# Designs tried in a protein design chat: VHH binders against Uncharacterized protein MJ1408. Part 13

Target 1, 350 residues: Uncharacterized protein MJ1408, of Methanocaldococcus jannaschii (q58803)
Amino acid sequence: MSREANPFKKMPTILMPDELMAKALRRGEKVANEMRQKELPWLLKARFVEEHKVRTIASVVADNLQKVIDKTPPVRKLPKFYQEMVEVLVGIDDFKKSMGAFKWASELVRKLGNEYARKIRKARTPQQAGKLRKEFVGRVKSILEQIHPEMAFVAVAREKLKDLPTFKDLPTVVIAGYPNVGKSTLLKKLTGADVEINSYPFTTKGINVGYIGEIQMVDTPGLLDRPLYERNDIELQAILALNYLANLILFIIDASEFCGYTIEEQINLLKEIKDLFKAPIVVAINKIDLVDEERVKEIEEKLKEVGIEEILKISADKDIGLDELKERLKKIAIKEFLKDKDAENKELEC

## First folded at step 4 (VHH)

Design s14 (from g01 with Y107W P109E H110S; framework vhh_6qgx_2)
Fold by ESMFold2-Fast, scan of step 4:
Structure s14 (fold): chain B 350 residues (1-350), chain A 125 residues (1-125)
Amino acid sequence: as target 1 above (350 residues)
Amino acid sequence: QVQLVESGGGLVQAGGSLRLSCAASGFTLDYYAMAWFRRAPGKEREFVAAISSSGGSTFYTDSVKGRFTISRDHAKNTVSLQMNSLRPEDTAVYYCAAVSDYYGLSWTESEYDYWGQGTRVTVSA
């Protein structure tokens, strides 16, 4: 599937074995009460009641387990960003195994339900029919006990995955730079009022998503706003997952240094991001209204020395250079998005 | 550490029968769909048969329908392929493969996560 929405939003609440069994037994009793109203000979009535109780219990258990599978997207068909998030937060192999346990249990419960329903139809006494139903219930309880660890695993996985950010399958610009360089002001100026705040792993600030027409803009406070060498392996893997989303990196430099970081420190962060991300980088030198032209020229020369070719001079606060920036971002992001789609489609052909 | 091991391959005359077995060591097959694939000399690997984790559903390629039967033994943690009415064109290396049953039965090679080393089957004319 494309990256149009968080694919895990529709995962249902996972019932534990005791809860699911209680639900199934309760519904079985309701159906049994309805069947007891039928005017049938004693033995036929007893068999009919027990048969429908078994069929109802089997359906409730199997349908509940199958619903989890049906509402959980297959990992292999996910956009690469979401595949990487499953790996980082949960572990893909354990996730697939646990989902397989739901499928196994669902199918086995249906099979046993059909088997025991047929045996009950051949029962020679009401006591025999009741014994077969009790035997069936015991086997269902054993199946649910066997997959209890996998059910608990999927419940935890659901909590971790359901609140991942929603990304549309659109050309995407990821915004980077130190805190207070003007990223929030710039995002608001470029996208207007439709900025969405989303949670993201390993940051308390979340991420901000906005749009310039059909271009997706992602601001990453707490992720690409401090040196990457300060990260542990799992946190870095979550940050690097953005490689599967980003068609373009927009790096913001504060020319005034009022953000609290020197130009040298800002360029060092830029170098780290350039090394780790495959997407091209556009640099916007912000707050040019607060510095003289000679200072801006010095920063521009230093950026060229580190291999930056796309450099824009802006003031987000004073609305300087924003239209040119917007057009450059749209042109580059669309081109890279189409190129990345071609590469992705070649992999799917295999 | 996870390993699938095939057995039962060999030489057989046309019209004969052979039973292949696949055993897992280090993990249970309970949650996995299982399949047999084969590779004839000079050809790509092709799908033969698959069975769901519960054993309730099976898939066969058209060329083996009615001749081959896939089955599983949950207690022994094994999957078997009973091959009857063998033909010279059945000559191949046979591989067992496993994938989480989460996705259901598949005949697509790339969807399988675990593979055995293969067992050789030769059918004489």
Scores: ipSAE 0.519, ipTM 0.822, lowest interface PAE 1.9, mean pLDDT 87

Design s15 (from g01 with L105S S106L H110S; framework vhh_6qgx_2)
Fold by ESMFold2-Fast, scan of step 4:
Structure s15 (fold): chain B 350 residues (1-350), chain A 125 residues (1-125)
Amino acid sequence: as target 1 above (350 residues)
Amino acid sequence: QVQLVESGGGLVQAGGSLRLSCAASGFTLDYYAMAWFRRAPGKEREFVAAISSSGGSTFYTDSVKGRFTISRDHAKNTVSLQMNSLRPEDTAVYYCAAVSDYYGSLYTPSEYDYWGQGTRVTVSA
């Protein structure tokens, strides 16, 4: 519905054909036993039992399949970030086809249930009523076996999609830079340490989401912390989906190089990110307390040479420059968010 | 390669009948809802009729209801539109379309995943 929730969180567990059929048959027997207790003439009672068994089996199967459909969002109406995630992790066309199989089977089972219930009401003998019920059950089993591959596909898709991060529709800053440059310390100091840990594809560390008032801060360990051209195509596509979320990228440089990476290596990663992401970049030169002013100036000049216009000098550990950084991030992120919203609204009108 | 191919169009006199057929190759239509749309010269593509993937539900625009009948044959992987009591205003290019729309909109062209090339229907006065 909204970017404030992972749209796939409500998808139910997908029962396989045998599980769903067993559940339907069990409920059918329960209803049949209740109907057998009614005071009716022998033939009418036999018809009534079989009719209600068929109606119950049809409802359990059809309703279960329909529930999957009702709890799954329409992919084409999703925010672009989530559409891209479906494409990367699952494949949109195969996902839509498989959801179509659920709709087809649900409608067909419901239709057959109504047809067989009507035939059972006109049965001339209890034997005929029982035969019709068995025939119906066989047809339902056949339908579920036909869509077994699509049911398995949706079950796998659900597992891949249900743990995607929840992002709010707010101005968003994505944090990038090598490991140990001070990203986690900085995030904690800017947001007051209230962060949500979320899973993300192709990283075992997850992502951290925090807030500066109405500004969403996203730290991406394992994603934007090593050379991007070393990634395979599907990993890179998952990382680039962050383009649909990021209004601003905050890139952190460790001026001391104590992180284990040279300034040249750090700037090369910055160039890769600048090349692949549309969002503007703010660079924070961190750990200035550990180096002299001449070193900081050299780094600043190199950043300007590669086209970086927004450069801030900080020490997260010593609380230097953090108020200025916070204010700059808020100003730029809000401006870009409103600009991106205007562009999205124009695209929807066309 | 997925494709839909229409057939059965042509020239017919007012009050006459035509049957349009749509055949799929490269994939099964079993899990797709199917629709017919038409476009008269100088006009936008408009909805004519649709049939659910199971064949259990059919939908018609008011101007053709009672005159046109949509049906499908799952074994032959085809959908058909029987057009009776044709009028000059039914003159258009008729398009077959398929949608894996599990969310329930069959009336909007942009919802559809696959389209045929169209077949021309001309109804003379």
Scores: ipSAE 0.470, ipTM 0.798, lowest interface PAE 2.0, mean pLDDT 87

Design s19 (from g01 with Y107L T108D P109E H110S; framework vhh_6qgx_2)
Fold by ESMFold2-Fast, scan of step 4:
Structure s19 (fold): chain B 350 residues (1-350), chain A 125 residues (1-125)
Amino acid sequence: as target 1 above (350 residues)
Amino acid sequence: QVQLVESGGGLVQAGGSLRLSCAASGFTLDYYAMAWFRRAPGKEREFVAAISSSGGSTFYTDSVKGRFTISRDHAKNTVSLQMNSLRPEDTAVYYCAAVSDYYGLSLDESEYDYWGQGTRVTVSA
């Protein structure tokens, strides 16, 4: 279920054709040696050995492929955020096709195993039984070679998807703003000590996830902390996937400019985010303890000029305005979350 | 690029038979579960029959069980629907659809990724 954990975390390691075949052959030979110890007439013993070798090889291959399917969630049943991430990082159509190849091969290998086991039971000579087993092995190798590109594709997909962040199905606030504006300090002050660091595509810094009770707080270093016009298409799509998660954007402005960015630069980033995200935006003017009231009013007026209605004045370092900010974030995020749930329920009824 | 094409539709008398075929170009059907859906004039599409990628599993709507048979030919890259003992209520446009088999057999039309343009079947009394 993708409400508590990354839905792809349980995907197993994907063995390539040669690796899987070698594993199957080793297990088959082990079973064959066990069968050779049985006290049976020579022809019956030879048939029995080859039959069980074939059944074991079929099971090892088919079960390994089926395990990949069983531990991979159906994409269309995932939250829209994870569906979009599969599309951006992997490509949904190719992913689904490749998963289908695993099921096809698993079922075909199992069917062939049963067919060849029956043929071996009717073999008139040990040589005939051995020839049928070799024929079966050749056919399994051919099937695995046919799906080799799909196996390689899923192996790459697994590595990309296993590193996606874990999100809960809760009202979610996404935090944005330039580096060093006070986002990390603010997140600690609002959520306490429990912040989870998660990897995210196109950022070496990852993302930080914390909680204010039942409100999920997501800090996005390397994603929403520099101009979006500087991004390539795939990177931008990965960032825009956050639209499926965000009920509210909290944008942090450093009034002191000690972060290294001018107010003009900070407001330009805000405008880009406002244009690209559907969620409402709350702006927190941070570090008000380091500037005079006239400076804060100047910034507030510039924000109103660009259409920002929800403006709060805070100092994360000095604990100024944090209770009011917390209350406003809870109120707006819960309201938007419930609207989105109502819209989803209506969509499902059509 | 990628497409499904149905053939074999037409006019038939009640009690008669038709064989519909679905062919793919631009991709292999090997890895896809295949289904037939139909749409009568003025109605929504409804599920008719499905077959797994391996051909090992099939599913039918109750109204066609025992009368229709779905099958596939790996070498020809085709899926067929043999329709026997046809009834006037079988009159519809029949659509071939494909979905990755990792979902298992699906009755939900929204899960299907590729669709043919449809072939018309008219059954007269």
Scores: ipSAE 0.564, ipTM 0.829, lowest interface PAE 1.4, mean pLDDT 88

Design s20 (framework vhh_6qgx_2)
Fold by ESMFold2-Fast, scan of step 4:
Structure s20 (fold): chain B 350 residues (1-350), chain A 124 residues (1-124)
Amino acid sequence: as target 1 above (350 residues)
Amino acid sequence: QVQLVESGGGLVQAGGSLRLSCAASGFTLDYYAMAWFRRAPGKEREFVAAISSSGGSTFYTDSVKGRFTISRDHAKNTVSLQMNSLRPEDTAVYYCAAVSDYYGLYTPHEYDYWGQGTRVTVSA
């Protein structure tokens, strides 16, 4: 929202216990080999080698775990859309618990590294120093296995969250309607074909994001293009998360019915969306060039019966009514966006 | 039961090559450095080569450096020794061994697990 990238995009790849331990031991061995080449008294050299190996292993493990924490945004500070997506796709409580496990393990490994480095400095024999390092390694392996389930959970969470769309903190119009009503053609003409295709959960079609100046236009193929009662609970929750973005819904009706859906079916979807979304709705009756004036009037009358006040008549294909639509969308979206910002400011003052 | 099993030994002429393999069962090699030792007739066990747990570092005794190459395969849980330009002096029983304590890498008694050995004979 206030940033140009998805908040989760910077989450690093999550190494599993065996991978992280192998990396730490490899780095420790490299440091140990460099230290063994120094010309030092036998016992001092042995203690120095083992101390640096322990410190290196502790740093590699602890820093890797801490990096996951540092690059994961705190859920409570996220825009409400992203908070809802964490809940829907992952579960906020389990996500917080898993982050806590990473923090616990990182701090414990660092503390343990310091303790064993101190013990090694007091070692009386090379064998004693080696035994202490071996004991430290065993304890680190145990800690990583203890948090293995949480590491696996965060790896799955990262894969689900990293490819969520990037939304700017701008007035936003969400476009809805059945397939083939002319949404893609209209979006292209309103934005000048400056659109980006983004992935979204529960649709293989993704979502399309474009701009009319400082107005964000979001087309939702596969999401708001069929009856919502046909959706499972998790899918519906993902769709309803769009409510936190939408300042305005633009619903498109195909007057010709060439899309394969009757006017009654199209109005029924409109009614469902109207009931589930807080944002005001503008309806564009598209393909007016393909039907007579009487047919358009019948559709307009039916829309008024279901409480639609903002109705525009367009042809995306023939460039009819597009300038009027663009200006109306800008005016309403900006007004609603500013109203929502004023409400947020009042919450912060309390 | 934890076990290391060597294979690939045999008779070869001077200048020839052999590849020794060591397979681990009952435990993972991921946290162990692996080494090859040899014992010639009438002599004590001597260090030949070692590879770190990650495979990133290798160690060789001077007499085999440039001729032998140690490698490991984490997926197959194995370690191998490629022996090139073999000499009669390389004739010995070759043992693979696993150590979790890298300080004792060159010291036989520091090793946690041992194979039973494979015989290598190099003819003049």
Scores: ipSAE 0.000, ipTM 0.095, lowest interface PAE 23.2, mean pLDDT 83

Design s21 (framework vhh_6qgx_2)
Fold by ESMFold2-Fast, scan of step 4:
Structure s21 (fold): chain B 350 residues (1-350), chain A 123 residues (1-123)
Amino acid sequence: as target 1 above (350 residues)
Amino acid sequence: QVQLVESGGGLVQAGGSLRLSCAASGFTLDYYAMAWFRRAPGKEREFVAAISSSGGSTFYTDSVKGRFTISRDHAKNTVSLQMNSLRPEDTAVYYCAAVSDYYGLTPSEYDYWGQGTRVTVSA
């Protein structure tokens, strides 16, 4: 990812029509009161008050709508992971349509403000100036109500998108496997530190991000830790967006089965992940300290039968095999990352 | 839809005080600027005082400035006019008015009106 922060974090709070109109009217009120303090002929004072009120209301409304546009990143320029998340959580076409409505309303309010300000400057009576201002305010209220559905849509979109995780543009290993197979212990041992917890859609546990030097390690509790074919379509699409991040998948098997899942159940989850993800898979057989060598060989043979070529035998708790695992993950993740970058650069050169 | 109900009018001697109240029923005045107008016998309706929707801005006609105070109570959905040091020339029917915008100084700028309450100040 080319940015250090979630691209949607800078989106402002979206005011609803009544809130935005109230804010604009309060600001217009302050400006009108300031103008009323000037010692001017009766008609000139009335025209000045109403003209500046209209200009102020137009600016507050138009600037607020434009700020939303300016602070929202263009979807086409986002990293592929974030583009996919907009599609899954919000819908790209509806999002673009809603941004278009904000732009339309902003420009129309600014245009009407200029038109009514000119009409007010030519008003022959204070009553006429006031009537023109009331007409302008009524039109602005109508415009905001017309785009009310799009304003509500963008407010909901902002809430869904602002808390997406921040990923660095680095070789990335995504960790998978059932709960309690030792993923958290392993991640801490490999990175030498506590991991940072980030929110993610469709999991209350979030995701955990750690680093092995310049290698990004992503643990996905609640996402890649139970059968994927049991998920609804939107949840599955959010999980599959991880394909745009993963250079390598590390799948953890608990040889002892103390996690509460059989070897057969664990291998079935592995097969699902292998079918749905394009990244190569490394399997670590964990908790070998709790089982005999014959059990470990039996598991290894079953893994080879399902087409797994990269198998390591470890114990996260007893620090067995961790240096070999770390070295293998680094080599494969870096290789795949550079391969993906080379392919991307060739596409851009054509 | 806004309906305004006025109260507090009556007979008072010069130098006395009266408090007029204007209440809205079944809806909120939170987004409405409010004003008081009066009509003296043989005169046109004239502006007396106004208060913005927020309550942060008030305006008075010169003849009542320093004697009258306009205020609003958002919790009770009411606007009040406290009239002190009343003079015979203050004798009029007093009207409450509302507009869903900033307050104006002419009757035609207001959308909703009360029925009026009579104030008589004797010498």
Scores: ipSAE 0.000, ipTM 0.232, lowest interface PAE 14.6, mean pLDDT 84

Design s22 (framework vhh_6qgx_2)
Fold by ESMFold2-Fast, scan of step 4:
Structure s22 (fold): chain B 350 residues (1-350), chain A 123 residues (1-123)
Amino acid sequence: as target 1 above (350 residues)
Amino acid sequence: QVQLVESGGGLVQAGGSLRLSCAASGFTLDYYAMAWFRRAPGKEREFVAAISSSGGSTFYTDSVKGRFTISRDHAKNTVSLQMNSLRPEDTAVYYCAAVSDYYPLSEDEYDYWGQGTRVTVSA
């Protein structure tokens, strides 16, 4: 399943040229020592030692580079959210070029290993066999030095990508609203105590992921809880990557204003989110137990004026309206998820 | 210019200790087996100690075995020779050498050489 796990978690540690070459030479040395113990005529022993040293060095280097390729997901096959995160954090074109460099080097090292092994088998003297092995080692060092920048790039990319959150390929509701409006309490009440905190770029608080059956709930403290015009371009791009994940935005209003933000300020944030996200928005007016019915009606009217059609009245603290909210979120999120899957399939087939 | 530079030579009394270091300039030692050779007054250059590129194998000439220890530091790009229980017979110019191979005992097989550092052991 395409959104089942963070696709980058299986990327191996990237060895730099010096480290990889040292590892290959150690393995070659071990194999050479084993071959020197065999009872063979001097020339045949010299050939076998050098041939196996070359084959071992070639295999260690080529296999290590190929392992990086094999355990790195191809960007084009990633869910759109993860593709966007590669673009924002790393740069897709540079990432693809770097993977290409690993593939080029792996194949060239294998080819040279085979070529030099054959030459060594035809060597007329131990000195000729040794010279051919030294020449091969020099060529491998040169190849690794040539791709050194790409190796360093992938090492940095791995560190940035390995800690991205794991999202399942399920109908997803992204929760937004100012701090202290009751998002955390609501998420806990809707999903139970099974909420995971995951790291996310540009927030020290991370994101909270929970589930209502087969509905994925994502709370985004530090991301969708203050005006978006206050963000730099890279931060905004990382936030807007959530647009590829969200089937529904749940926006929480604190009717009491005890959160420290006026209704006007809260509605202004809602307008910004509505303008930047393509997903439909459901608004939950929270803390209705702390205000008069007339105040709730006033807020509802203001929300309708700004084009909000789906408005629910709740108290997360007092367990008011939560069952209705849960059913409404489930219905809309599933509908939008299936619609998005249908559109995605038509795009891929055409 | 690719260069090996020895340091740590000097005058010591018999029974004393000295640590020689060899640093590479212009290349990384991680690809190379390293050795120490010495030339005493009136003698040919002789093998002293060697360490493989991995650091997993070492070899010593009989006259220094148990007294000298060769080691390498991949992070610092250096090879060192710790010389304990020094004897007047250890008086020589000491050279470090690098080879892209398992360590040969013959000096003619080494690719790079230092200028040498003088060690004098007083009776």
Scores: ipSAE 0.000, ipTM 0.110, lowest interface PAE 19.6, mean pLDDT 83

Design s23 (framework vhh_6qgx_2)
Fold by ESMFold2-Fast, scan of step 4:
Structure s23 (fold): chain B 350 residues (1-350), chain A 126 residues (1-126)
Amino acid sequence: as target 1 above (350 residues)
Amino acid sequence: QVQLVESGGGLVQAGGSLRLSCAASGFTLDYYAMAWFRRAPGKEREFVAAISSSGGSTFYTDSVKGRFTISRDHAKNTVSLQMNSLRPEDTAVYYCAAVSDYYGELSYTPHEYDYWGQGTRVTVSA
């Protein structure tokens, strides 16, 4: 299953070359001071001090780079939604290349540490031992400077990815419709009071996640609540990533138009979403308590003309039609989730 | 513009040797694990050998262990496959492949590799 936390949440802060080198040198000097306290012959003491500096510096640098790798999930093992978010926000190929640079540098620093430690043990003078340590430090600085662009890239990637929402691998209903059509009230009534508010790219309002038993309900304020042709390409790609989560789209229409949008405007947004999302759409005509039956019938007829077959009439405020809506959403979302899983498994068969 | 180019293929007699080389154009191989795959006539692509980005780890399919050696040259931006004691069943088109594998586990699965060469033909006569 999907993890409870965003897969990138545990990525550590990325130290830049100078910061990492300074940290390693400070740790090396601390260890060296402890070695200087030992009662040893002058040459043996010089060798042990320099060897400990090299081994400590190598470990601090290599372990720090390896920690970034260990706490970053492999892209190939990510759910499709998170793979798409890496592609949209940072670019998968550049992300993998940059993470590869961390692996290469970590292994090379560790290898050099072992090589220089062995050379230091054979040093004939304290001056030779010190020169070898300086050579090692210079080589580590060169390695870190070579991967400096990749370190900067991962630092930026971390900031973009660490706050992505957490989604469970469950049948998922994505809620869409203009502002003030009753989406938040409906979500609260279907799932209860406790919804999780998560940040999401290109919306200041975030997204709201709630549950109807084992059904995941996702409300997307700022994303699927205004015309999609008004979005730039990157925003649209982030919105389309929801296709990897959505087994069903629930579109809310405000029959009263008190939301500030005409029925024509609301249906036009529905058409845009229908064209861009593969998931089936259920339409809930909300606020039926505020309009006559003739108006509701007019809206229903217009929806059928644009190809909508699953239409429900509700009042979220007055608790009308909510049980029927809940059961319809469960049946369709589960069916589509199982179909999508079966299709995914067939693509993996040779 | 990013591509891998294989060379060194040809016709050899059973028991002979060939050295295949793979060169990268448009990017450095330093941060990539590299592998060789082969495809015999009428068969699917199969794994032959892989080497980590640092060159510290290698992995071979059982049928080539002890006969083939994979190596890399960071200065020349190349990976090589030294093929010794060649057998008629080694006849195939050989492909070079690259993947950024930052977890250090070498992949033997074709679909995990991002970049592929177009192949070089190796024919071993009886």
Scores: ipSAE 0.497, ipTM 0.789, lowest interface PAE 1.7, mean pLDDT 87

Design s24 (framework vhh_6qgx_2)
Fold by ESMFold2-Fast, scan of step 4:
Structure s24 (fold): chain B 350 residues (1-350), chain A 127 residues (1-127)
Amino acid sequence: as target 1 above (350 residues)
Amino acid sequence: QVQLVESGGGLVQAGGSLRLSCAASGFTLDYYAMAWFRRAPGKEREFVAAISSSGGSTFYTDSVKGRFTISRDHAKNTVSLQMNSLRPEDTAVYYCAAVSDYYSGSYYLTPSEYDYWGQGTRVTVSA
């Protein structure tokens, strides 16, 4: 359950009405040819051919629609991050309605298949049996055309949702900070280079996911690496969805400013993230090997003035302070994860 | 814009009958399972009856089974609850609710699963 890949990864390709109907008719004709090989009187053979054609068409259509439902997770059972992503990218109400259309059509096609198969068994002529089969096919085509907009909607939804990152239900640290402050090097050092690149909406760089034992580490290039006032509403909503994932924010400051951003600029981004995320923040002052102790102390004092309580001094490049950082992240992330889980479980009970 | 509106409530004597109706405005009920819930004064909302989106399946709580009948009219975009042999214990505000049908089965019994709710219609059964 909780160890599964992206919940939407198993959603099948959505066939449009004409494609699904063509597939069903082709399968029906194949089965009809098999029935024509039976050693039966003329009228019984004609009825069996048409009956089995109807049953096969109904089964192919209904099973295809039901397969979409069976391989799509219930939105309410999703972790809150994935629920929010469905809302942001697709719209939960429209998604539920469209999935409901698949269920309605699947059941109705199955019911009609049974009705028409029964009528065909009672047909008095081959012509009557054929006419009943044609009526059935016409009704199935009508049902599929009725749900055509919902089928198209789910096809688009699948494309948007299938490539969302795989997040496990584990204590999660989200990494933030300007480009070139050392995030990539630090992540590799902390996780032993066990990093997976995943797609994410509104960034061509994707996100990087790694693990420190049972702690999930998420680096977000293109998302939490520049001022948030530069984002449009949908992009900002996708970034804020990370609130449902993050138990801890690790913000990285480049003490040397070789990243191209001043300490003041870096602290301003930190303030924006602190205001928008409910998770506590740990700040790692990186590249301390490139600056003197007085400079590091100045940065530390400025961070305390803006309300940062957890400050660590590191050099990712020179392997300074990484063990202390690792232990601090584990301790805080686990504590916050358990608190957040207790809060979530209480909300579900109310 | 999406709205469910109940009608048909009122005062009735024990042993009498009432027919409740629920109409949808701003959306089609075609892809939704429909249910009736009720809430007596000072009590929690309880399940009464449900009907699947196709109309092929109906569900009833034990206390109303055999007395109440749920039905739907696809063309009129409505669901109805025919209540017979009413008892004072049936006194409550009755709510219709809609849930996406792909969450069928035991989900019909759970109020929190429902996507849309009406405002309720009051039913009073006098002794």
Scores: ipSAE 0.478, ipTM 0.798, lowest interface PAE 1.9, mean pLDDT 87

